# Designs tried in a protein design chat: VHH binders against c4kar8. Part 66

Target 1, 263 residues: c4kar8
Amino acid sequence: MAELSTPSPASPAPLDGGRGDELEKFTLRGARQILQLLQDLITHRGLITAHTGGGHSFMTAVLKVDEERGRVVLDPSPDPQANRRALAAPRLTCVTQLDGIRIQFPLVGLGEGQDKGRPALFAPLPAEMLRLQRREFYRLQVPLAHELSCLLKAEDLARKPVEVSARVIDIGAGGVAVVVPTGAAEFVIGGTLPACRLALPDGEPIELDLEVRNLNRQTQRNGTEQLRVGLRFAALPRAADTRIQRYIFKTERALNAKARGGL
Short names: E, the ipSAE of ESMFold2; O, the ipSAE of OpenDDE; V2, 0.75 times the mean of E and O plus 0.25 times the DockQ between their complexes.

## First folded at step 3 (VHH)

Design c44 (framework vhh_7n9e_1; at its last look DockQ between E and O 0.01; V2 from the best seeds 0.00; counts 0 for: pae E 22.3 > 2, placed apart)
Fold by ESMFold2, look of step 5:
Structure c44 (fold): chain B 263 residues (1-263), chain A 126 residues (1-126)
Amino acid sequence: as target 1 above (263 residues)
Amino acid sequence: DVQLVESGGGLVQAGGSLRLSCAASGFTFSSYAMYWGRQAPGKGREWVSGISYSGGSTAYASSVKGRFTISRDNAKNTLYLQMNNLKPEDTALYYCARELSSSWYDESTAEYFQHWGQGTQVTVSS
């Protein structure tokens, strides 16, 4: 009649706490940024796992932010014992995602009450929020209408110098992918293309050196042949990095707004 | 003020053609990507086509691909939509639009500020 021992619950923490210095760059402490992130969670109706300790948690959501009183309003659990554990806990560790980005924040001083006649949980605004944004992995798919281009200094099929204006199809912090007509120039993986010019809409082209990382000769579904060239930024100037990331951020926000409103 | 004025709509038989124009003023036309959209009765606004600032790149909704052609003349500050093989389902108010060049957003709604023309009506009879 002996029962097997239950396995110890896995740690509820989603991140390695011993890497605190690496996480500081993802930690929001500004009041305006915290309010905006909480508002984004409300807008997207994001589900939140609230950990109360001892291997217990419940699902919740931020219903609203009371800026005047500096408080968040949370959806209570339908399980009364979960609500009791939450109210007794010294701290709730809230974990969620927004567009694949992990978000974590503590709430302390949780209380119960009503919001518009419905039961609700209240807490002061968190003093910090973790938004694990790994910018170096993000690649923006460049809208066709932007006509983003990169002037490449390469060699033609006869090995003579040629400048090719290549359409940029994606761009990120570490490089671009471009397309050129097949046969417009010859590329070799590992080759360096010095003094190329990346044209962004809002200023002078950026001069930069590029390294060829990948080559793919593609026949598209519509029969069009093209060469896709994956290019890494070599020795990217800091000012150029800032301009690239601003373009990415602005364009991503524009695309998200258009998707909601249509053309 | 930014101004976009559409013209060229009208009544046309199914299978027919129309060319829409959009006259732009109040901004540097050649610096902006431009769009066509449409709104059919009782439906929301639908993206139709887009064109890059130089005219070198174009894109189309699948419902119009192969039948519609977007173009622009930057010297005349004019955007065009050539519509061929029109169908009754193409009946709509057609708008041209410009995307903002600024990153000023109303974060409370997550919308960009946009500029639209008043539209031109296209009615396709069967």
Scores: ipSAE 0.000, ipTM 0.091, lowest interface PAE 22.3, mean pLDDT 74
Fold by ESMFold2-Fast, scan of step 3:
Structure c44 (fold): chain B 263 residues (1-263), chain A 126 residues (1-126)
Amino acid sequence: as target 1 above (263 residues)
Amino acid sequence: DVQLVESGGGLVQAGGSLRLSCAASGFTFSSYAMYWGRQAPGKGREWVSGISYSGGSTAYASSVKGRFTISRDNAKNTLYLQMNNLKPEDTALYYCARELSSSWYDESTAEYFQHWGQGTQVTVSS
């Protein structure tokens, strides 16, 4: 009956694996806490990155929670290949953010079907959800209005220098996540990108050495593919660190003020 | 099903050289970055080297940089690791992997090494 080889679970984020014991205090296991957090994600229309393993992910959202049946309903990708990867994965690692707090949870036993006549993905409610309130794990979602970019210095197929302007989608104390068009340049995990330029809204671009830590081919909700690149600050001068922290703090304050009905 | 079969390991004296191979099947090899990792007895898995899908970009762990060279032959669906100036601390089971991490916000990828092969043993005597 069974195959000799069983598929491995989707790779968890590093925060799940090597720091499991430390993360226990941030783990929600109460059924009502889990239901409330999922409902908060619905209310705030939180976009979720669902990692299927093998460097693949897609954008989804929680459409509804069925408490009586113990199920969560997810928005499928418009890309059929992304949905096939998700259904074949033994586990999805779902990552999102609510008010600057990283939220992460596993989904096991994903299925497909219909909800109100529309395609949908279904999974049992997660037994646990991680809610990271630590500053070191905080990731500011960069407002589109800020047009924050990073000029990456990379190499093409012939090892010829190429410059790629990448949109910064989030930023934290340890690095940035950027999006680049598929095929714009080649990246490899562990590779270094010297003398990249991070453009913040105030002042001159910051020159930084970046290390590639993560690569994900991501299918957007509109069906287009982009490459998401996680980049660590390999060397960060104190002045640059201060500017980045100030940007994060100022932007978070502005977002909090706006949420409370301020300007 | 993804299959990765490592070979080329063996016993070698310190200062010697070995060339490892990884034969890949079950996926479009030329579309994926490939990686080498290793696990020494009593230690966790560590990332050793990576190469982009065309071979245009490579990366190495600081412990092997300048001594090891990663390469690939997309026509043969084969990944290589040329190991020179081997040291006793290079003794480990060596694995090839198609991807290391699915998370887009990594502090380290070494602990999330993904492999589908049995590995090939490298033993360096002094």
Scores: ipSAE 0.326, ipTM 0.744, lowest interface PAE 3.2, mean pLDDT 80
Fold by OpenDDE, second read of step 4:
Structure c44 (fold): chain B 263 residues (1-263), chain A 126 residues (1-126)
Amino acid sequence: as target 1 above (263 residues)
Amino acid sequence: DVQLVESGGGLVQAGGSLRLSCAASGFTFSSYAMYWGRQAPGKGREWVSGISYSGGSTAYASSVKGRFTISRDNAKNTLYLQMNNLKPEDTALYYCARELSSSWYDESTAEYFQHWGQGTQVTVSS
């Protein structure tokens, strides 16, 4: 009676195929490290945004790590539809923050059940966890009052050069996210936008090359559609980098002061 | 529901050519940028090529630039990838993907693509 060796579950696909080389240094794959980080999330009651795909997500938390069964226990959504989407998804992308560090990890093979008589979601332990320790991956949400903008040099439907003024919604050392009206220009992930101009409050616009890294269509509450474009700094002068970092630091300090009840 | 179905993969000798197709349904195809990605055995998913919603703009990974050509037929809701001068390192499962869509802004989303199909296997022999 030949024991049919159950094929070892295929290693989950890496978290970010496009930045694989850059993110590898921040990826934890050690079993002990993963368990420790999950335990830290439990201890700190870290809220996790679980992405199920299709632009859908729900808030959850790690409730327990079951080392004996090699699984993680998650808090289900109060929305039954969100749970259904999660269970139907081939992959759950979990995003959280601990001590200002962004943490991201995939879960595959999600199931539902009960833990101590309470509804719960179960998944095998993640094979890898991304811990972004460096500021280069941090994105500051830009206050609306700052009115940061980026002049994008792009192409229209006819491949004619167009300039689009885009509002900057977040900024980091590695790039910016902007919003543009749908149809203002044609964008494609991997495309380069040369000689763009980023306007900061502290002086003259910064000229820089941008690479499109992400496209996300969003419907506003009023029913209007806008395009969020994630852009990487393809070529950033050192002086510009310093200015951007200064802006981020100053803004973060101000936001934190306000949050603490400071004027 | 958004559906993407890839086809056209197979076994080919080094230096050969293949044309992949992706049939799209469940959304307005002509309104979205589309992409090809691939996953080699034991490796992560990598971006291969992208095309804007109208087909006016295209982009390629450096590894395939000059060899691969992405195109689309919006009337047929179909995305294509012409692959020429194939190399053994091009061996992978090839996926079709759509740009992200969300009803609300979520800053935590780090995904570049959504709605991956089942993929079509491309194997290039030496």
Scores: ipSAE 0.184, ipTM 0.664, lowest interface PAE 2.2, mean pLDDT 83
ESMFold2 (binder alone), look of step 5: mean pLDDT 81; pTM 0.825
OpenDDE, look of step 5: ipSAE 0.037; ipTM 0.572

Design c45 (framework vhh_7n9e_1; at its last look DockQ between E and O 0.06; V2 from the best seeds 0.00; counts 0 for: pae E 9.4 > 2, placed apart)
Fold by ESMFold2-Fast, scan of step 3:
Structure c45 (fold): chain B 263 residues (1-263), chain A 126 residues (1-126)
Amino acid sequence: as target 1 above (263 residues)
Amino acid sequence: DVQLVESGGGLVQAGGSLRLSCAASGFTFSSYAMYWGRQAPGKGREWVSGISGSGGSTAYASSVKGRFTISRDNAKNTLYLQMNNLKPEDTALYYCAREISSSWYDEGTYEYFQHWGQGTQVTVSS
């Protein structure tokens, strides 16, 4: 699990638990539904960002579900301090994605031990899991071959306007996630990037105002650092919305057909 | 180690002003965007404002836009929030943060801050 060595979060920050009833319709509470969803995360090797509170998190994965003992087995962090924080936390908030859909769940009563001779973390099965099946929460992982890019209009460290061509790594109805070299521009969460240009296949670039929602630094295997930037569509024109949704649908169909007809 | 210390809160009448400060230590202050958040009694955490490392870009929650001004003094490692025309609805514990994460679906909400300070209480009487 090479990607589990990456310290960077694999998914967006957790949703506020105080949002109550508005998220209830997306909450799974049935034991069979929870077991099936956890098994789907194992099958698809979903990376999980586990938040331990106080601004701390680590990257993990569900290694297996122990139905007999009613618990999940998680991959521990290579950082012993992260594992100590997790074990001391009253609750973990786990965030991941499956087929572009955001999944979030709590784990309470974390313990440590071994599974198949390897260190592991254990927790009782969650009583609930959040599965956000709304178009604004769906994210398509963009195939590298599509060369999807967004030209960002931002400021550099000297407050000078700069244009940064950023690779689009995922896209949904509500926004895109892009990667930029660390230091290429300054970003602030909540800030607006006006008149950016999203390049989709088979058409002119779409001019969009984007709002910065998330920032995440990640270290590559070769030691280079890049910044992942989550960007929300601030004012999406109807024609642009239609083109984005068409791209998502067409790409999903092509990926599904390829998965059935070949590797 | 990273340390953030908020100050400047207090009791003020509606329509009044307060200036909050956040003293930062243990990191290269000018290399990080900084944020103010708040939590009112019985409510979740709410993002209030952000400022880029150089101070060239700022952002505000719609509820405070035009009334609050975020600023920073990188020579003093200090973040400020000037609050004008305060309303009873601004009553909250105010926090300074070095890193923030918010949802893509909701404006001005946040779920996660790295290195929260202890906070400073602001009470606005009607």
Scores: ipSAE 0.502, ipTM 0.819, lowest interface PAE 1.8, mean pLDDT 81
Fold by OpenDDE, second read of step 4:
Structure c45 (fold): chain B 263 residues (1-263), chain A 126 residues (1-126)
Amino acid sequence: as target 1 above (263 residues)
Amino acid sequence: DVQLVESGGGLVQAGGSLRLSCAASGFTFSSYAMYWGRQAPGKGREWVSGISGSGGSTAYASSVKGRFTISRDNAKNTLYLQMNNLKPEDTALYYCAREISSSWYDEGTYEYFQHWGQGTQVTVSS
């Protein structure tokens, strides 16, 4: 009687406007890779949002990886109700960011206990971790003081052409991420925004075509909603590419100098 | 709670047509871009099509462009995918999904993917 191994439910792939084969590229299934990533989260004290379902979540952190027992140790919520929900949930969805890269992983079989006399949550090591490094290129977090903007040519909710000035929050050789007020324009992953204008500090705006690669609705603590739009450079002139690279290099150098106490 | 329920899949011969539906609940449907994705056996998930909240903007993967049509009825909270001229390579589990939600914290932005259905199977025979 061959035990038909029920195929493990395929992890839901984020629908990124990218060509379909890409999610697997971002999924870590190797035990060593998973352990390393978890260790990196510990080292960097990465805060994790743990989703318990029903729209509920709590903040946690990986405290320890117990390789011998094959388990991860999490910091419990200060809210006992959140912990109860977590323990009752068939699956915990953990979301975090490390070095600007979104990380998502499921935990199943959550339990409570003590680690070194302190309350802790325990779960088996995740079978897979999503490291959503979709970006082919490094993205520089743009300092707020630089006030980079991108004029987007889009359509509003009434399908009328609109121009939206969007703040650039990160930039790389392959594209930009911008933030726009919710409702300012409509976007769809895979859509093209023609003849947009990227403003750099060093001169005239760069005209370029942009492709929407990611949409992320963000709610601030104050209840204000913003839309983060990830945009790929669909057509970038060589001269523009050079300017962008120069900006990135210069900015990184400045940030590093500041971090070293030099500025 | 956000719920997405796909339907309309089935077995069809090459050259045939199917219409998929995705019933959405638990959020303001018209405020979100919606998407179709698919996963073929032994392959990763791929993006198929997207539509803006109002339905004014649409996008398609090159592999389905000209054959598939995404639409939505915001009054019915339903997303559709009309699939024409189906090919064996279109065989997959088809999912609908909503755009990503994020939470803002002082320490940064946390993003997660939570909004997809169970999928509906489409099988195209040669």
Scores: ipSAE 0.202, ipTM 0.653, lowest interface PAE 1.9, mean pLDDT 83
Fold by ESMFold2, look of step 5:
Structure c45 (fold): chain B 263 residues (1-263), chain A 126 residues (1-126)
Amino acid sequence: as target 1 above (263 residues)
Amino acid sequence: DVQLVESGGGLVQAGGSLRLSCAASGFTFSSYAMYWGRQAPGKGREWVSGISGSGGSTAYASSVKGRFTISRDNAKNTLYLQMNNLKPEDTALYYCAREISSSWYDEGTYEYFQHWGQGTQVTVSS
């Protein structure tokens, strides 16, 4: 007898094989394709988030591809601690976006050195790159001018309720990433923040429940550090989902017009 | 293969203490943030505490802060949870977990933790 599988889990569990299998069709393994994609990232001057594990990441860029030596060259951080974490990491997971397509690639064997007399980080060319051409993985980088914010209903160190206004730095179909002032609240990975308010430019704030997905101390290109909190939307009413999608679409359209010379 | 083996649970009176251990193998232990979670009967899994790969940063659920202390010994590949001033509501199956490890970073799911062990039962009597 065949049983209908339930669509929702009762508790968190490791995702082994299922999500990874779906991503294989978006995975580039051809040397020519990898080189071309890296060159495209260089041409675009794409800003890359490099994850070192342990709740740390830093901002970088691919400076060039050294085909003769089979290596990619990355911009080091001005923060020596970020560079040390990167060099100690067993794998550097690089995440960026090119023309609305999410791109990820692992770098192993990262080393430091000089490139034309300037400090640089080096790694062998990645054996694979992920090019996710699906809208559900898209994250809109929120323009600073929008001053998009999310009012978080959290707790401080003394377990007292506190409201924290957090700047939204990116937004996608499934959630937001925010920056939170140091010491303003405690966050628990896997915890729920009920009745938060997401302020979009048009209309009244959206009341929604958020789940803490990740916490990252992210080192910026200028060497300063901020706490980035990845937040997943819990179940959203249809109206809230529609408003979020409308904001993303409208902002994408405006940004694309500016990239084409402000048509 | 990755293994996480929890130990140190047992029956304890309210106000008492226990120290849990988690022996890790099959991966570079010092490279991963580690967590303790618990599951009470008939309830979902609850995050308890976390510690960075180096041990330099720790975090606690509000329900256990000030009573529980997470630590790690990277030379012994072992994670610890010192539990003091235990309460009946701390009764649960305790398990250790590692940061999500996948081929690709994924910010779009609610699942942050991987566990492989059977856990260790902690029962706090009144």
Scores: ipSAE 0.006, ipTM 0.193, lowest interface PAE 9.4, mean pLDDT 78
ESMFold2 (binder alone), look of step 5: mean pLDDT 80; pTM 0.816
OpenDDE, look of step 5: ipSAE 0.136; ipTM 0.626

Design c46 (framework vhh_7n9e_1; at its last look DockQ between E and O 0.07; V2 from the best seeds 0.00; counts 0 for: pae E 10.6 > 2, placed apart)
Fold by ESMFold2, look of step 5:
Structure c46 (fold): chain B 263 residues (1-263), chain A 125 residues (1-125)
Amino acid sequence: as target 1 above (263 residues)
Amino acid sequence: DVQLVESGGGLVQAGGSLRLSCAASGFTFSSYAMYWGRQAPGKGREWVSGISGSGGSTAYASSVKGRFTISRDNAKNTLYLQMNNLKPEDTALYYCARELSSWYDEGTAEYFQHWGQGTQVTVSS
């Protein structure tokens, strides 16, 4: 029987999922397709979450592709510890979104150096890239101006109930990701947070149960470290689902109108 | 079915050395990154070291860097951890693990999978 674990102190890991076969149709392995997709990320200045393992990640971007040497060039973190974790990792898993499409790709053999006299990270071109053209994988990046929040009903280090107001950084059909100060509450992967309150602009906050799916200490582009908590909606009433979908739709429409007017 | 079997642990005095082995079966060993973790009494699991599928890239926790060396023999489907200059703080149950075969999904924690019972390392003063 298979046991899943995280390399962080959390235990045990959520159940292993058999997801590889469904994803194969979204996997790009052609050199031409990979180069074009990397170029699209460069052109659109796509912000990338780079996962280093052990429950750590940092924000980066693809700066360029060096086709002659078969390398991709990444922006280093301002936090030296994040860079050291990245250089020490056997694999860097990069996750981003382009035009509402989730993109993932692995980088191995990461090294440091300079590009145009500036510090940079280098890796061989990925052998594959995942381009998830399906609505269930979509996560709206919540504009800061919306100040979308979720009141979490959790426990502190002393096992006492605590309410934490967490900023929602992305939202999709199946859940949200939030950020909280490290130590604001204890979270355990697989744990349920009952009767949380998601504050949308329309109407009263939605009361819902949330399940903790991941925990990452994420180093932001400015070097600040926060705890990112991935939360799944549990037992979501139809009315709540409708309100969430309406928020996503309206926000996408507003963001698209701004982008067109700003071109 | 996937199997990982750890061996090579034991009792050793501080400053000594041990070599751990992890025999793998049930999957294409060379296609997966592998790692070692450990769990000391009363503590959570700690990531120790990792190695790419080809063996070309390695990584170490700061607590063991310079003392431990991870390696693999893809022809024998075996992962190794050479542990030198052992300290009492290295006392733990050591286990090997394989990286996930799946791509990340939204809301999914990063996973490394393990199946074995581990091998006990005890370092005396």
Scores: ipSAE 0.005, ipTM 0.221, lowest interface PAE 10.6, mean pLDDT 78
Fold by ESMFold2-Fast, scan of step 3:
Structure c46 (fold): chain B 263 residues (1-263), chain A 125 residues (1-125)
Amino acid sequence: as target 1 above (263 residues)
Amino acid sequence: DVQLVESGGGLVQAGGSLRLSCAASGFTFSSYAMYWGRQAPGKGREWVSGISGSGGSTAYASSVKGRFTISRDNAKNTLYLQMNNLKPEDTALYYCARELSSWYDEGTAEYFQHWGQGTQVTVSS
């Protein structure tokens, strides 16, 4: 009775990098490949979600790769508690995306100090990095200008029905990741949110049922705390699936054109 | 300083029932969703059930749905799991947990925090 685990595509949740041969072909172990990928993250100013375990993560970035000392330099959280959790964790699991490709890597032996007089976190270079070029793991980072939202139907802390307009931060074939203010509503992993409404730019909101797959309290780079909720599409109608895919492809093409100088 | 203490496990015959308890301390219990997980001999940890802070929402793994009931008493800071119609395949060490980043991602199970020591459930055939 083995049930194949389907990783939730709805948030940048960690995957077991050592799980089976299916991920092995996407795993980088060459020192130069790892250094080049880390440098690409610096060049593209890639925002990284660093998972510290226990449902906690914080937003960071690679500031520098110190090849001589064999370490990466990370942007610390402005929240001292997030940094304390990170330093106490046996491992950080770092998740990011570059050109639609999911990138994940572990950091072990995190320390704190200063780099050129500024607070910094340091860790040895990872021995491996996962670079996944699979459709089910592809997530479109939603442009802020699109103001994409999902109206969630949930309960507040007093068990009263509440409607929360949540900002959609990423979207894929299997779901969305949204952010809500801490305390706006209650969520439980595995719970279903019925009759939610996903607002896409073209047309009426899509009514759909969502399953909670991931919950993560994140301290943003500006120091504010938010709850990131990974949501899977339950029983998605074909017409809705077509509209979501159309939005993803159209937006990706527009972003690619804009990156090339708007032509 | 979060503490979770599980109790109520034991040896039971197939078709029997047990009620597990988890006594929580060191945090505002009603502000957190709580979960039951289990680890069978020779297997990884698996998610069993979850309940929201207020108790208004619950969720269950397909393998236990209809047989197990999760509940909580926020005045007593206690989480419960009522297990009915137990099967030999329910034999496992059962854990209470507070904070999970993603229970559906097996690779993150080792990084989950605030697990108790567990309570052993053995179901004979």
Scores: ipSAE 0.370, ipTM 0.758, lowest interface PAE 2.8, mean pLDDT 80
Fold by OpenDDE, second read of step 4:
Structure c46 (fold): chain B 263 residues (1-263), chain A 125 residues (1-125)
Amino acid sequence: as target 1 above (263 residues)
Amino acid sequence: DVQLVESGGGLVQAGGSLRLSCAASGFTFSSYAMYWGRQAPGKGREWVSGISGSGGSTAYASSVKGRFTISRDNAKNTLYLQMNNLKPEDTALYYCARELSSWYDEGTAEYFQHWGQGTQVTVSS
């Protein structure tokens, strides 16, 4: 009677979004922590967007955590096609928010079944959950009137060094998003732009190194194409960090006051 | 329609080398940064390397830096990945992509867009 050793469920792979080192501090891997967070999602009836890949997603919720079986129970989509996609997907990327904190976690090995006579989706407990605290990842939309800019040191299509003055469209503790004309410079995600200069309203520009984290081509209403570049602060002096935080706080307060009917 | 077709994968022993190719069509190849990603069994997709449109700028994941080299031939609309000193942990489906999104992108939570079917790389111990 050969005891068929049930293959240990393969631990879901880490959410290594290329920011491995920075995201590590926000990644929960402790079983107790994960269970608690999932329970919190249940308690708060948090809606979860489950991404199945290919641009497809559906809304779900964690219905139950089955600790004995080491699985999570999800609410299936009312769309049978979405459920089929979910089941066929090698991985679900679940995204939600709890108390203003973005939470992301992968689910692997999705199955369908019944929980208490109701259709449900089942997956092994996530091996990790990413909890992104607002403080570090919040992005303030920069008012157009502030005219924040960032001087980017990059290369053009001919690999010639160029300086591009880019408008800052959003700013956070971790970085900025800027817009540049398409073709003004060459960018690559993961690349570093050294010795850039961020201009804030309160004083001299801040010199800093930037890492390209996102590229998004956008067509404007007038048909002109622009490139949105998401940039991470690769090395930010403490004094600069303080200035940036102060700016964000002040601006946010002003915007909120305005939204409330204030001057 | 954007098409990306990866090739060059296979079985190789640890310490060996492979060269992957990605044939691109349906867009102006030289105008876009191109990327390699990979997905190991039971793992999520991970970024491996990127190269700017002109090829002037390159970037690498820390796990492959010094071992892998990304390049492109814009005249041939082809992206390459030279992989040297391969390790068992490099075993994955490798795919090329035109567009990448940040993990923080509130949209699709997808890191990669416009990727091909991929080519399997298996590194034996």
Scores: ipSAE 0.286, ipTM 0.715, lowest interface PAE 1.7, mean pLDDT 84
ESMFold2 (binder alone), look of step 5: mean pLDDT 81; pTM 0.818
OpenDDE, look of step 5: ipSAE 0.232; ipTM 0.675

